# Ledger of designs, part 25: VH-VL binders against Cytosine-containing mismatch-binding protein 1 (cmb1)

Target 1, 199 residues: Cytosine-containing mismatch-binding protein 1 (cmb1), of Schizosaccharomyces pombe (q10241)
Amino acid sequence: MVFAIRIRQFHTTLVSAEKNGLQKLIPPRLKTIWNQMLVETKGAGNGPERFEMIRQKYKALTADEIQKYKNKLQEQFDAEKKRFMETLRSFTPTEIDSENRRRSKEAHSTGSRYYRLRHPDVPKKPSSAFILFYKELRNNPKLRQELGIPEAISTLVEETQNASKAWKELAEDKKKPFIDKSKALKEQYDKFMKEAGFR
Short names: E, the ipSAE of ESMFold2; O, the ipSAE of OpenDDE; V2, 0.75 times the mean of E and O plus 0.25 times the DockQ between their complexes.

## First folded at step 24 (VH-VL; framework fv_denrakibart)

Design vi (from vc with light chain L30F; at its last look DockQ between E and O 0.65; V2 from the best seeds 0.00; counts 0 for: pae E 2.5 > 2)
Fold by OpenDDE, look of step 24:
Structure vi (fold): chain C 199 residues (1-199), chain A 119 residues (1-119), chain B 113 residues (1-113)
Amino acid sequence: as target 1 above (199 residues)
Amino acid sequence: EVQLVQSGAEVKKPGESLKISCKGSGYSFTYYWIGWVRQMPGKGLEWMGIIDPYDSYTRYSPSFQGQVTISADKSISTAYLQWSSLKASDTAMYYCARFGERWSYFDYWGQGTLVTVSS
Amino acid sequence: DIVMTQSPDSLAVSLGERATINCKSSRSVFYRDKNQNYLAWYQQKPGQPPKLLIYYASTLESGVPDRFSGSGSGTDFTLTISSLQAEDVAVYYCQQYYSTPLTFGQGTKVEIK
């Protein structure tokens, strides 16, 4: 009598955390008194009437009352921020990255701005060799001089372009320190991610 | 020149009503708030309340809430302080004063109105 | 309510000498957003209405002699008359306008010694 131990495959229905929650997740913003009053007066009248109502409410506030109001808004923001961060922690870095890619594509297509989500417990991705070079370039006048890059550039775009050009033209032996540093940082990052169970 | 001119001294009996006035000139009357300040004989200054002549917004000190009525007629650049029923304890000098800014200091003052309430 | 307390209640000072009046608020009247103290000083001569001397704790009102100055922050404020003149005989009041109700100090009587 071979007792077929029916291994009840506990199909842990991994409740697929509805991909829907991350898509709706928006970073909280500190509200101004005006913003808050707009919310509070929603439905109280037409545009002009509502504006006047808010104006009346605002003018009635003393410095003390304004400060108290701001404190309350700050507390609310802090609470929302905490919730936001907790919600983010419920998602894997991979899920967050996937959402960021989606948001980026959407933003690109619509011309809108998006905020990149970051897992609160995950360190920043290590800088590329180029980014390390660029950082050094900004802080090292001697390097700039050696590379023939002017110190005063009018725009950030021009600065980035000059840096990119300089990087492309840079000899491999001069790139090597930045490449090695970037690799080392990546290794550290990967180690951390593995140890933390994120990968 | 900015001026606040108040109505003349009043002698009243307890239970009588009274309305005193403060006329502003030399500035845009609706742009600045007007406050009323009480000074009892030989005593300090007590803020009573304010009015925005533009829309007649008013706010009172808790001590004077329901005791007096502050109003304004912007057409004649005049603010008012009113009692429905005077008490002997209302005997005081009453000043109107202009706010330099909203919820701030008083930069110009009226000459004061002496109110005497006696039996 | 913010209570304003002045000290001393009365001050006798010789002509040409410095007069100092203190005003203490029961809580801070410093508004951080504007970096200002919401405090004013007034002079009231006998039989006259108060006159603004100083606002925002240290800003001298136009037309006020420079012998008057205000200092302090938070809860402690001082009015100084560097050289007392005969015309400075008056009662002086501090006033906070940080919170309602607006409140005045009890006044300080300045006399000539």
Scores: ipSAE 0.727, ipTM 0.927, lowest interface PAE 0.5, mean pLDDT 91
Fold by ESMFold2, look of step 24:
Structure vi (fold): chain C 199 residues (1-199), chain A 119 residues (1-119), chain B 113 residues (1-113)
Amino acid sequence: as target 1 above (199 residues)
Amino acid sequence: EVQLVQSGAEVKKPGESLKISCKGSGYSFTYYWIGWVRQMPGKGLEWMGIIDPYDSYTRYSPSFQGQVTISADKSISTAYLQWSSLKASDTAMYYCARFGERWSYFDYWGQGTLVTVSS
Amino acid sequence: DIVMTQSPDSLAVSLGERATINCKSSRSVFYRDKNQNYLAWYQQKPGQPPKLLIYYASTLESGVPDRFSGSGSGTDFTLTISSLQAEDVAVYYCQQYYSTPLTFGQGTKVEIK
């Protein structure tokens, strides 16, 4: 009974190590100057006194120093992003989709958000006609006024509901530009996926 | 009326200590950094360092690091420039000046303090 | 260190005529985040402390006569006095505040011919 448990742990560890690269993969983020200074001052004192030191250094940065920090952080980010993309390319789109589904289920169970991965060589899935319309509504105040969309600060749910109602009431000749654009994007996507061997 | 008033002229011998002052008035003293600028006789302007009177944070020009001490007493709206051991080469006019912004131009200047160091 | 070099060292100009002072920095003093050149000009009249004339290369300080103007960008800057007055006899300094240490030009003495 005890022996069986240890054999199971050994096999689980092996399988986990082989899959661990994708499961733990997180997109890089551009660091702030503050966060970089936290890294640079590790071991420079106790927590409160270390934070005081960083605050003083940060407020005393010249324009030249700020630009130098920003340049260095951008270089580091670009290098990390390159490695991240290379790692993603070593997996199939199917493997990445499977990992995204795993992350989604875990996030739902914990009530948290997750980092969705996207294969670098696969284009984004094309937007539906409604999604294209919704994006136009968000960026066009005159269109919102013409369609009777409330100007009040709304929840995301209310905003989506208002857009859905406006879309249902929109005349077919006014829907057509969005439908045509969505169709063209879908055709381009399907052609690329077929030619790349992903479909 | 923003004003920076410096202490009077000094005549000193090499090896003596000295502390000169710069009192700010007509504004919130701790909201603006104070810098010190040296002008040797017949010469141009040279930045020595700066202090934030709020927390006494200082930054020195490398040429003056370890040669002088910049300090402030915010309770009396006064900044100071101090030498522990003067040299004849310290003979100069010394100005305090206020930054208009953090790490910026100097928008108001004191009248200057002439320091003469000779045997 | 950013070295600030002024030219000429001395300038004699007749009353009412135009005076031009040049300042060159050894590196750019342009700060992209604010889209501004971190360059100031000061006037020091005989027996007086320096006085701010111009900041951000071309912005006139309050109370400065409009015969003074600043121009230039990056590494090359100019102070212009469009019509010299007797009270403009002074030494003029440029100063960068882009990088530490803060540095001044060597000064340009303006005199009446």
Scores: ipSAE 0.438, ipTM 0.817, lowest interface PAE 2.5, mean pLDDT 87
ESMFold2 (binder alone), look of step 24: mean pLDDT 94; pTM 0.956

Design vj (from vg with heavy chain E101S; at its last look DockQ between E and O 0.62; V2 from the best seeds 0.00; counts 0 for: pae E 2.3 > 2)
Fold by OpenDDE, look of step 25:
Structure vj (fold): chain C 199 residues (1-199), chain A 119 residues (1-119), chain B 113 residues (1-113)
Amino acid sequence: as target 1 above (199 residues)
Amino acid sequence: EVQLVQSGAEVKKPGESLKISCKGSGYSFTHYWIGWVRQMPGKGLEWMGIIDPYDSYTRYSPSFQGQVTISADKSISTAYLQWSSLKASDTAMYYCARFGSRWSYFDYWGQGTLVTVSS
Amino acid sequence: DIVMTQSPDSLAVSLGERATINCKSSRSVFYRDKNQNYLAWYQQKPGQPPKLLIYYASTLESGVPDRFSGSGSGTDFTLTISSLQAEDVAVYYCQQYYSTPLTFGQGTKVEIK
């Protein structure tokens, strides 16, 4: 009986350590030369002095040196990206989705930005019928005119609201193509997820 | 009008020190870098180095590193090229030139300063 | 160092004829981010300082006659005088400013035939 409890504790500790890895996982970003210099000069002086130092270093760079620097930064980014993707592959889509929900809740509570993680081998979730309609609306001026939606919308919020209104008021026969397309995409997605063993 | 005016011709002996000048006018002196270019008699152009008059940042060609000193006095819009000890091989025409932009081409040139070093 | 090599060393051309000077760099002077070749052409008349003719390989400096043109990319560049004039007798230099040290070609002497 004692040996069974130890295996469960090791599994829980491994799961907890693995969960901890996902929580800390942040997508890499390609750094600019300036950003890199900021990192490199950390602790070298006060704010103004540090900025001046960076300015001097930056102005000294020739086109060739800038290109070399950028190449190095790109290589670093690619390496980090690779590690990031490998790490993501070690988690199931369900675990990643769970983490995204956690991150979203935390971001909402704190007002902070969060990075949504995506399993590298999992396709994007299929678009809803409304989203398909909205995409079409954005790219089809004729459709916009037919629906009485102005071409020039001042904000994304207003555009989304107008689209939502238009969708609600849209006749069922006009919705049907989008609904059918969304269903088809969902079926394909579900089939893929099943075949890939993600579900 | 943008102008670079250099100091007059110099005749010196080996071992002597020399400082020649380049005065800029017609533009904001601190906004443009100044380069020095050597031209030996009957030869081509050789970049020696540059200076940013704003903060006196300098960079030299490896061939001239430690051989000359480039400086500037922004208060009088003047750049300098100096030798601590001249050699006969320093006999040449020396041009100052303005960079058109950072690490770029030379858009304006001084008239040149002939330096003759002979025993 | 990027070595600049001009050809020919000297060129004799009749008045009104085309003069062509080539310049090769030992390494590309093309800056991808700006989509520009960091190459300039200068004219130096006897007893005068160099004068800028062309920068970024093909951009004509203000006040330079349109009979002058620059072309090329990467490592191979050309200065062309479409119709040689008497006042064009000079030594011409290419220069790269892509990398330090800044380097010039050896010069091409253009004379009237």
Scores: ipSAE 0.732, ipTM 0.931, lowest interface PAE 0.5, mean pLDDT 91
Fold by ESMFold2, look of step 24:
Structure vj (fold): chain C 199 residues (1-199), chain A 119 residues (1-119), chain B 113 residues (1-113)
Amino acid sequence: as target 1 above (199 residues)
Amino acid sequence: EVQLVQSGAEVKKPGESLKISCKGSGYSFTHYWIGWVRQMPGKGLEWMGIIDPYDSYTRYSPSFQGQVTISADKSISTAYLQWSSLKASDTAMYYCARFGSRWSYFDYWGQGTLVTVSS
Amino acid sequence: DIVMTQSPDSLAVSLGERATINCKSSRSVFYRDKNQNYLAWYQQKPGQPPKLLIYYASTLESGVPDRFSGSGSGTDFTLTISSLQAEDVAVYYCQQYYSTPLTFGQGTKVEIK
């Protein structure tokens, strides 16, 4: 029992130390032209003068110059993304999940957002029955009319709320095809994950 | 009505300085860039440079960089083109023109200022 | 620099006939973000400043007669006068505003035959 407690403490410490590189890993983001110009003008005078110079140059970019910046930034992003994905592949899905839990806990205690990581080779989780219904509703105008869903352009939140209400009120016999499909997809996913050795 | 009114014709000698003007009216002068275009006798159109009258930011065609100065006085809605030392080869018609939008076509043109530089 | 080349240099057309002026750019003047060709056409009559006819390759400026039209994309553009009038005798210029320096074609003189 005392030995088991010591092993647990040692294991916890060792696992934390082994994940220090993973702990600082963040997904790359495509830089904006403004941010790239900030990098290019590093050390060019004081803050107000530097920012005014950037504003003047930015407003005076031709279409050709804007496209050149965008192409360069996209190439840099693609290269960074490739390296990031290669690094993620060197960790197991379990290790990545553990790190995501650590990040979530830290963000919760600070009230902030965190950079969630996804193993490149792990497929996305299968859709729930409701999500399958929502996709069908979104792509089927006749079904929307049948269920009394407004067809006016609305926000994603409003669309989701309408779909949720329709789902809650839908007869169980009409829910069953979506529930059955969701279960089948989950069984397929679980089988694939087991056979691929991802868990 | 949008108008660009330029200063009158000039006859100068080589080595003299010159500043010609372009006054905008009928629109918000500082919301639109002003460009200068040269047309040598019997020749086509050449873009010289632009100015944003709001803050006097300029960009020049490489062919005219260092040869002329473009400026503006937004308090009197006027843009300027100036030479510190004229050459005979500066003999041309000079137009100011307003951009329709950023780095764009020229939607309104001044009447032109003929500059003649002769010995 | 984007070089703008017009053809022909000079064109003689009978009254009421179609006049066609071509303009070729050395690089594409198509701006992806706006899905627009950054090309304009101007008319310059003797003793007058240039006058804008067309922008974005095919958009007719307000007050310009509808016998004028523009077409083309990328590097190849055309100005068409569907039925030439006496008042259309002028030099016509294309101009790109996609890249600095802004450049004009060399001009095409249109005359009545």
Scores: ipSAE 0.568, ipTM 0.869, lowest interface PAE 1.6, mean pLDDT 87
ESMFold2 (binder alone), look of step 24: mean pLDDT 93; pTM 0.951
OpenDDE, look of step 24: ipSAE 0.725; ipTM 0.925
ESMFold2, look of step 25: ipSAE 0.450; ipTM 0.824
ESMFold2 (binder alone), look of step 25: mean pLDDT 94; pTM 0.954

Design vk (from vc with heavy chain E101S; at its last look DockQ between E and O 0.61; V2 from the best seeds 0.00; counts 0 for: pae E 3.5 > 2)
Fold by OpenDDE, look of step 24:
Structure vk (fold): chain C 199 residues (1-199), chain A 119 residues (1-119), chain B 113 residues (1-113)
Amino acid sequence: as target 1 above (199 residues)
Amino acid sequence: EVQLVQSGAEVKKPGESLKISCKGSGYSFTYYWIGWVRQMPGKGLEWMGIIDPYDSYTRYSPSFQGQVTISADKSISTAYLQWSSLKASDTAMYYCARFGSRWSYFDYWGQGTLVTVSS
Amino acid sequence: DIVMTQSPDSLAVSLGERATINCKSSRSVLYRDKNQNYLAWYQQKPGQPPKLLIYYASTLESGVPDRFSGSGSGTDFTLTISSLQAEDVAVYYCQQYYSTPLTFGQGTKVEIK
């Protein structure tokens, strides 16, 4: 039974989505009870008073009440997530990528963290040949031995450096399978993007 | 050793007020909540309410809300159960008990206070 | 309110034999996030206050003999005395502390046959 994925024809109504909407788009986060109470008590007093108020509210909660509270927070999160995803769908992958570049640049300059946005209907970008190699290196002890890479690497940074070095030193005939695989994945990805109307 | 010592037996008439006590020792009194439990003659256990001696936070069972007052004096490590006007139906054994943790089980109990209300 | 129902109301068991008491809650008392059942068992001997035996359905209170054990999850719980002793003659109560009001079972009287 071939589930015919009805590709809804996105009528490109050129709604000039104000460039401003994507910039403000932040992934939702599941709130804790504490976080929620902080929001609810906003303006109710100074820091210490507010803290005490929250403390009093929290201690009064039974396990049942806590569970109910968590359920509500989950529901809210799910609703926000849905809205978030719908909003993302209103933007093209190109726009999202452009925004990601902007965010990345800003984060780099400020030292802040940013969340990379992803179109919900767009598959993950295919892995580069190096990434494929690196994945194989992690999962193939024989390959590691052949390449003279130690099995026990203390840090992720060291592991990445070793992998990078190994890749650079790797003979072209040994790189070829990873390069070919990466190309194939990219072609598949591009085909999908074209067929889906994203490109 | 953790101990809860309750006040002695009380014989009262309907309409009289009563305040019974529960003194905790052998532990930090303000760290643990105290609950009150009623046991009518030949009957089971009924939770009445709790108090946090630290800030006198109280919560009552709906069945006892407005019927009794639970209080505490942390300076003397004592919790109280009070009636403004006793009824014959208030005749029972009353236990104070320490919560093992917040909204948890009762790990230590007082010896009980028998309250008899008769005309 | 969560109603706690014990069965049987009374139990006569010979010395050295196993005694089993059941407790059923009208709603689950399992706190999923901690995977803990908010259920306790108490023993009350005549003229004495209740004594905690078991908490979180299966954890034995300190000083309680190992012949006592608790089992169950969700809504169905069991207190077991593996070998009944003379000193075990008492009324036993289950209690939930998952929600307010805190509620007890009606009690099970255990006697020697």
Scores: ipSAE 0.722, ipTM 0.924, lowest interface PAE 0.5, mean pLDDT 91
Fold by ESMFold2, look of step 24:
Structure vk (fold): chain C 199 residues (1-199), chain A 119 residues (1-119), chain B 113 residues (1-113)
Amino acid sequence: as target 1 above (199 residues)
Amino acid sequence: EVQLVQSGAEVKKPGESLKISCKGSGYSFTYYWIGWVRQMPGKGLEWMGIIDPYDSYTRYSPSFQGQVTISADKSISTAYLQWSSLKASDTAMYYCARFGSRWSYFDYWGQGTLVTVSS
Amino acid sequence: DIVMTQSPDSLAVSLGERATINCKSSRSVLYRDKNQNYLAWYQQKPGQPPKLLIYYASTLESGVPDRFSGSGSGTDFTLTISSLQAEDVAVYYCQQYYSTPLTFGQGTKVEIK
């Protein structure tokens, strides 16, 4: 009992120290010209006067200058993204999934959104049977009519609720094509993950 | 009717100062920038700089930076081009011209002000 | 600086015939975000200020006769007078407003042959 506690405390401490970089990792964002000009004018005055300087300079940018700014900001973003992806590759998919779970839990407790990480070499998870059904329903007017789904303009929430209700009421033999396709896609995904050594 | 009316011809000696004017009418003067263009005798057109009359923000061509001053008095719808010390090489026709609230083409031109600088 | 080079320097054309003036920029004046060429054409008659003819390379200014047209993209532009009239005797300038400093071509003098 005491031995088990010491081993887990030792492991937890080492893993936490090694994962500090992962916990702080966020995806880079492409800067706007305005935000770049804010950086370039740091210490040029108080807020209102500095903002007026930026406004004057921004409105006076030629098309060439705007394009040069955009190109440079894109180049910097691409370089930052490359480094970000390289850092992500130094962690296992399991470590990234654990960090995403930690971020999700923290976001729910604070009511905020979080920066979800995706290992660059791992393909996206395959669609569930319901998602495959929903895609078919969206792209097939005859199926919507057969299932009695309203064609009126609706919100995304209403659309999803109608699809969910239709799926729950659908006979098992009519669900089977979607279930089988989802299983096949998952088998393909699992085979790729195993052969690539990601699990 | 949009009009840009410039001050009359000037005959000056080297070292003298000069301020020429460009009065806009028939439009909201502060909604459009004013540019200045030089044409030396028998030569083409050269952009000198621009001003936003609303807040007097200016940009100069590098060839004219520090050699002239562009200004405006929006209360009388007038832009100015000024030299503190004229040179013989400043002999030219000077045009003011209107363009938009951002970089654009010149849609209306003044009649020009001939400046002659000779000893 | 974007250098604007016109050709020819001088052009003699018979009344009623087509006049063609070329303008080349040392760099592209196409603003890709709007797919617009930032190029204008001006006419300057003797003793007069320049007058705007064409903007965005091909858009005719209001009140300009439709015998004037502009074409081209990127670095190569053309002003065309489809049927030369006596009042078209002038010097024609192209001008880019894509980059500072604003620059003009050296001018093309059009005369009646």
Scores: ipSAE 0.320, ipTM 0.759, lowest interface PAE 3.5, mean pLDDT 86
ESMFold2 (binder alone), look of step 24: mean pLDDT 93; pTM 0.952

## First folded at step 25 (VH-VL; framework fv_denrakibart)

Design vl (from vj with light chain F30Y; at its last look DockQ between E and O 0.61; V2 from the best seeds 0.00; counts 0 for: pae E 3.7 > 2)
Fold by ESMFold2, look of step 25:
Structure vl (fold): chain C 199 residues (1-199), chain A 119 residues (1-119), chain B 113 residues (1-113)
Amino acid sequence: as target 1 above (199 residues)
Amino acid sequence: EVQLVQSGAEVKKPGESLKISCKGSGYSFTHYWIGWVRQMPGKGLEWMGIIDPYDSYTRYSPSFQGQVTISADKSISTAYLQWSSLKASDTAMYYCARFGSRWSYFDYWGQGTLVTVSS
Amino acid sequence: DIVMTQSPDSLAVSLGERATINCKSSRSVYYRDKNQNYLAWYQQKPGQPPKLLIYYASTLESGVPDRFSGSGSGTDFTLTISSLQAEDVAVYYCQQYYSTPLTFGQGTKVEIK
């Protein structure tokens, strides 16, 4: 087996009380044992000798030591994730949306990826009437047969196109159950958002 | 066939130095760790430490850290156990044994070296 | 340290009968990543070095008679000799290799009744 050894950009979670800005907030990641050993050997240089030392130390770990490392890293990750979620809850959904727009704009101008944030307590927006119809179509062979939808769709794009065409051709009285359900879900969502103070 | 052949019995006085050997044959010596195991008279087995002959990486049981030196000369397929100053309590049978893999079971054992330390 | 405790300390069994030796570890020796118990059994006949019988708790070493078997998981392990033979008179040791220091049980002496 070939191990790729490189100097990694360490993904750093914002766990310090001194780092409370939304603009710098990054979701935590579970560290690997290798990544943790890179941190632990800081100051031994970035040359091949440092990486060989890490490889030898990793090779010499007992099964018990490996499991202890994994357990400790998981506990650290869980604590960091809890603090990350608490920090997100301290901002309004509007503030988080604004930051996501800033990150998206910056990522586009630099050609890089960005981490989209989501407020932990905000539910997903309700499904549209079409999405409800699409879900029913996927799970109801009789409906597919009635609407002339081909079986064994080869791609997701083709599935979506067939569903969209079937929806547009569907009689208005056949659309109404899906429209009514979508409307009811939207009303439930709006009520929850108002009562929770998110609107 | 895999063989581990140890040096012969030793009779020593307290304070003397001693180096006993374990020669491996019939396999690629640097591909397997060698461990040392003590058996005191009438007692069970105690792991003392290990060596990877490839690079001489060693690790000792805490009970033996600083009391013995484990080494190897891969050019002659030989591992060593060494005391700088023997004690009467070092009287025991000493085995070398080959690991089946890294931290593992011992699949082949030497015949043992009896070390007697008496004043 | 993982303490390995064998029972009984001594066992007398009639020829052809089943002999059972227990080994308990103070902590689990099960390695979940490989789904293996890091436990071995050795036989030491009088005047001889130990000989590997079983590794991974239940895998017989090549050349070991199939009257020997190992079982158990986690912290509780058993070596069984299904039909004791005269040449099986020995001290038997369990050994864990899950954690350092590597440790052995205190031994179980098996004799003919």
Scores: ipSAE 0.275, ipTM 0.743, lowest interface PAE 3.7, mean pLDDT 86
Fold by OpenDDE, look of step 25:
Structure vl (fold): chain C 199 residues (1-199), chain A 119 residues (1-119), chain B 113 residues (1-113)
Amino acid sequence: as target 1 above (199 residues)
Amino acid sequence: EVQLVQSGAEVKKPGESLKISCKGSGYSFTHYWIGWVRQMPGKGLEWMGIIDPYDSYTRYSPSFQGQVTISADKSISTAYLQWSSLKASDTAMYYCARFGSRWSYFDYWGQGTLVTVSS
Amino acid sequence: DIVMTQSPDSLAVSLGERATINCKSSRSVYYRDKNQNYLAWYQQKPGQPPKLLIYYASTLESGVPDRFSGSGSGTDFTLTISSLQAEDVAVYYCQQYYSTPLTFGQGTKVEIK
């Protein structure tokens, strides 16, 4: 009985450690030379002095040196990206989705930004019929005109609201193509997920 | 009008020190870098180095590193090229020139300063 | 160092005829981010300082006659005088400013035939 409890504790600790890895996982970003210099000069002086130092270093760079620097930063980014993707692959889509939900809740509570993680081998979730409609609406001036939606909308929020209203008021026969397309995409997605062993 | 005016011709002996000048006018002196270019008699152009008059940042060609000193006095819009000890091989025309932008081409040139070093 | 090599060393051209000067760099002077070639052309008349003619390989400096043109990319560049004038007798230099040290070609002497 004691040996079974120890195996469960090790599995829980390993799962907990693995879960901890996912929580800390942040997508890498390509750094600019300036950003990199900021990191490199950390502790080298107060704010103004540090900025001046960076300015001096930056102005000294020729086009060739800048290109070399950028190449190095790109290589670093690519390496980090690779590690990031490998790490993500070690988690199931369900675990990643769970983490995304956690992150979303935390971001909502704190007002902070969060990075949504995506399993590198999992396709994007299929678009809903409304999203397909909205995409079409954005790219089809004729459709916008037919629906009486102005072309020049000042904000994304207003555009989304107008689209939502238009969708609600849209006749069922006009919705059908989008609904059918969304269903088809979902079926394909589900089939893929099943075949890939993600579900 | 943008102008670079250099000091007059110099005749010196080996071992002597020399400082020649380049005065800029017609533009904001601290906004443009100044370069020095050597031209030996009957030869081509050789970049020696540059200075940012704003903070006196300097960079030299490896061939001239330690051989000359480039400086500037922004209060009088003047750049300098100096030798601590001249050699006969320093006989040449020396031009100051303004960079059109940072690490770029030379858009304006001084009239040149002829330096003759002979025993 | 980027070595700049001009060809020919000297060129004799009749008045009104086309003069062509080539410049090769030992390494590319093309800056991808700005989509520019960091190459300039200068004219130096006897007893005068160099004068800028062309920068970024093909941009004509203000006040320079349109009979002057620059072309090329990467490592191979050309200065063309479409119709040589008497006042064009000079030594011409290419210069790269992509990398330090800044380097010039050896110069091409253009004379009237």
Scores: ipSAE 0.733, ipTM 0.933, lowest interface PAE 0.5, mean pLDDT 91
ESMFold2 (binder alone), look of step 25: mean pLDDT 93; pTM 0.953

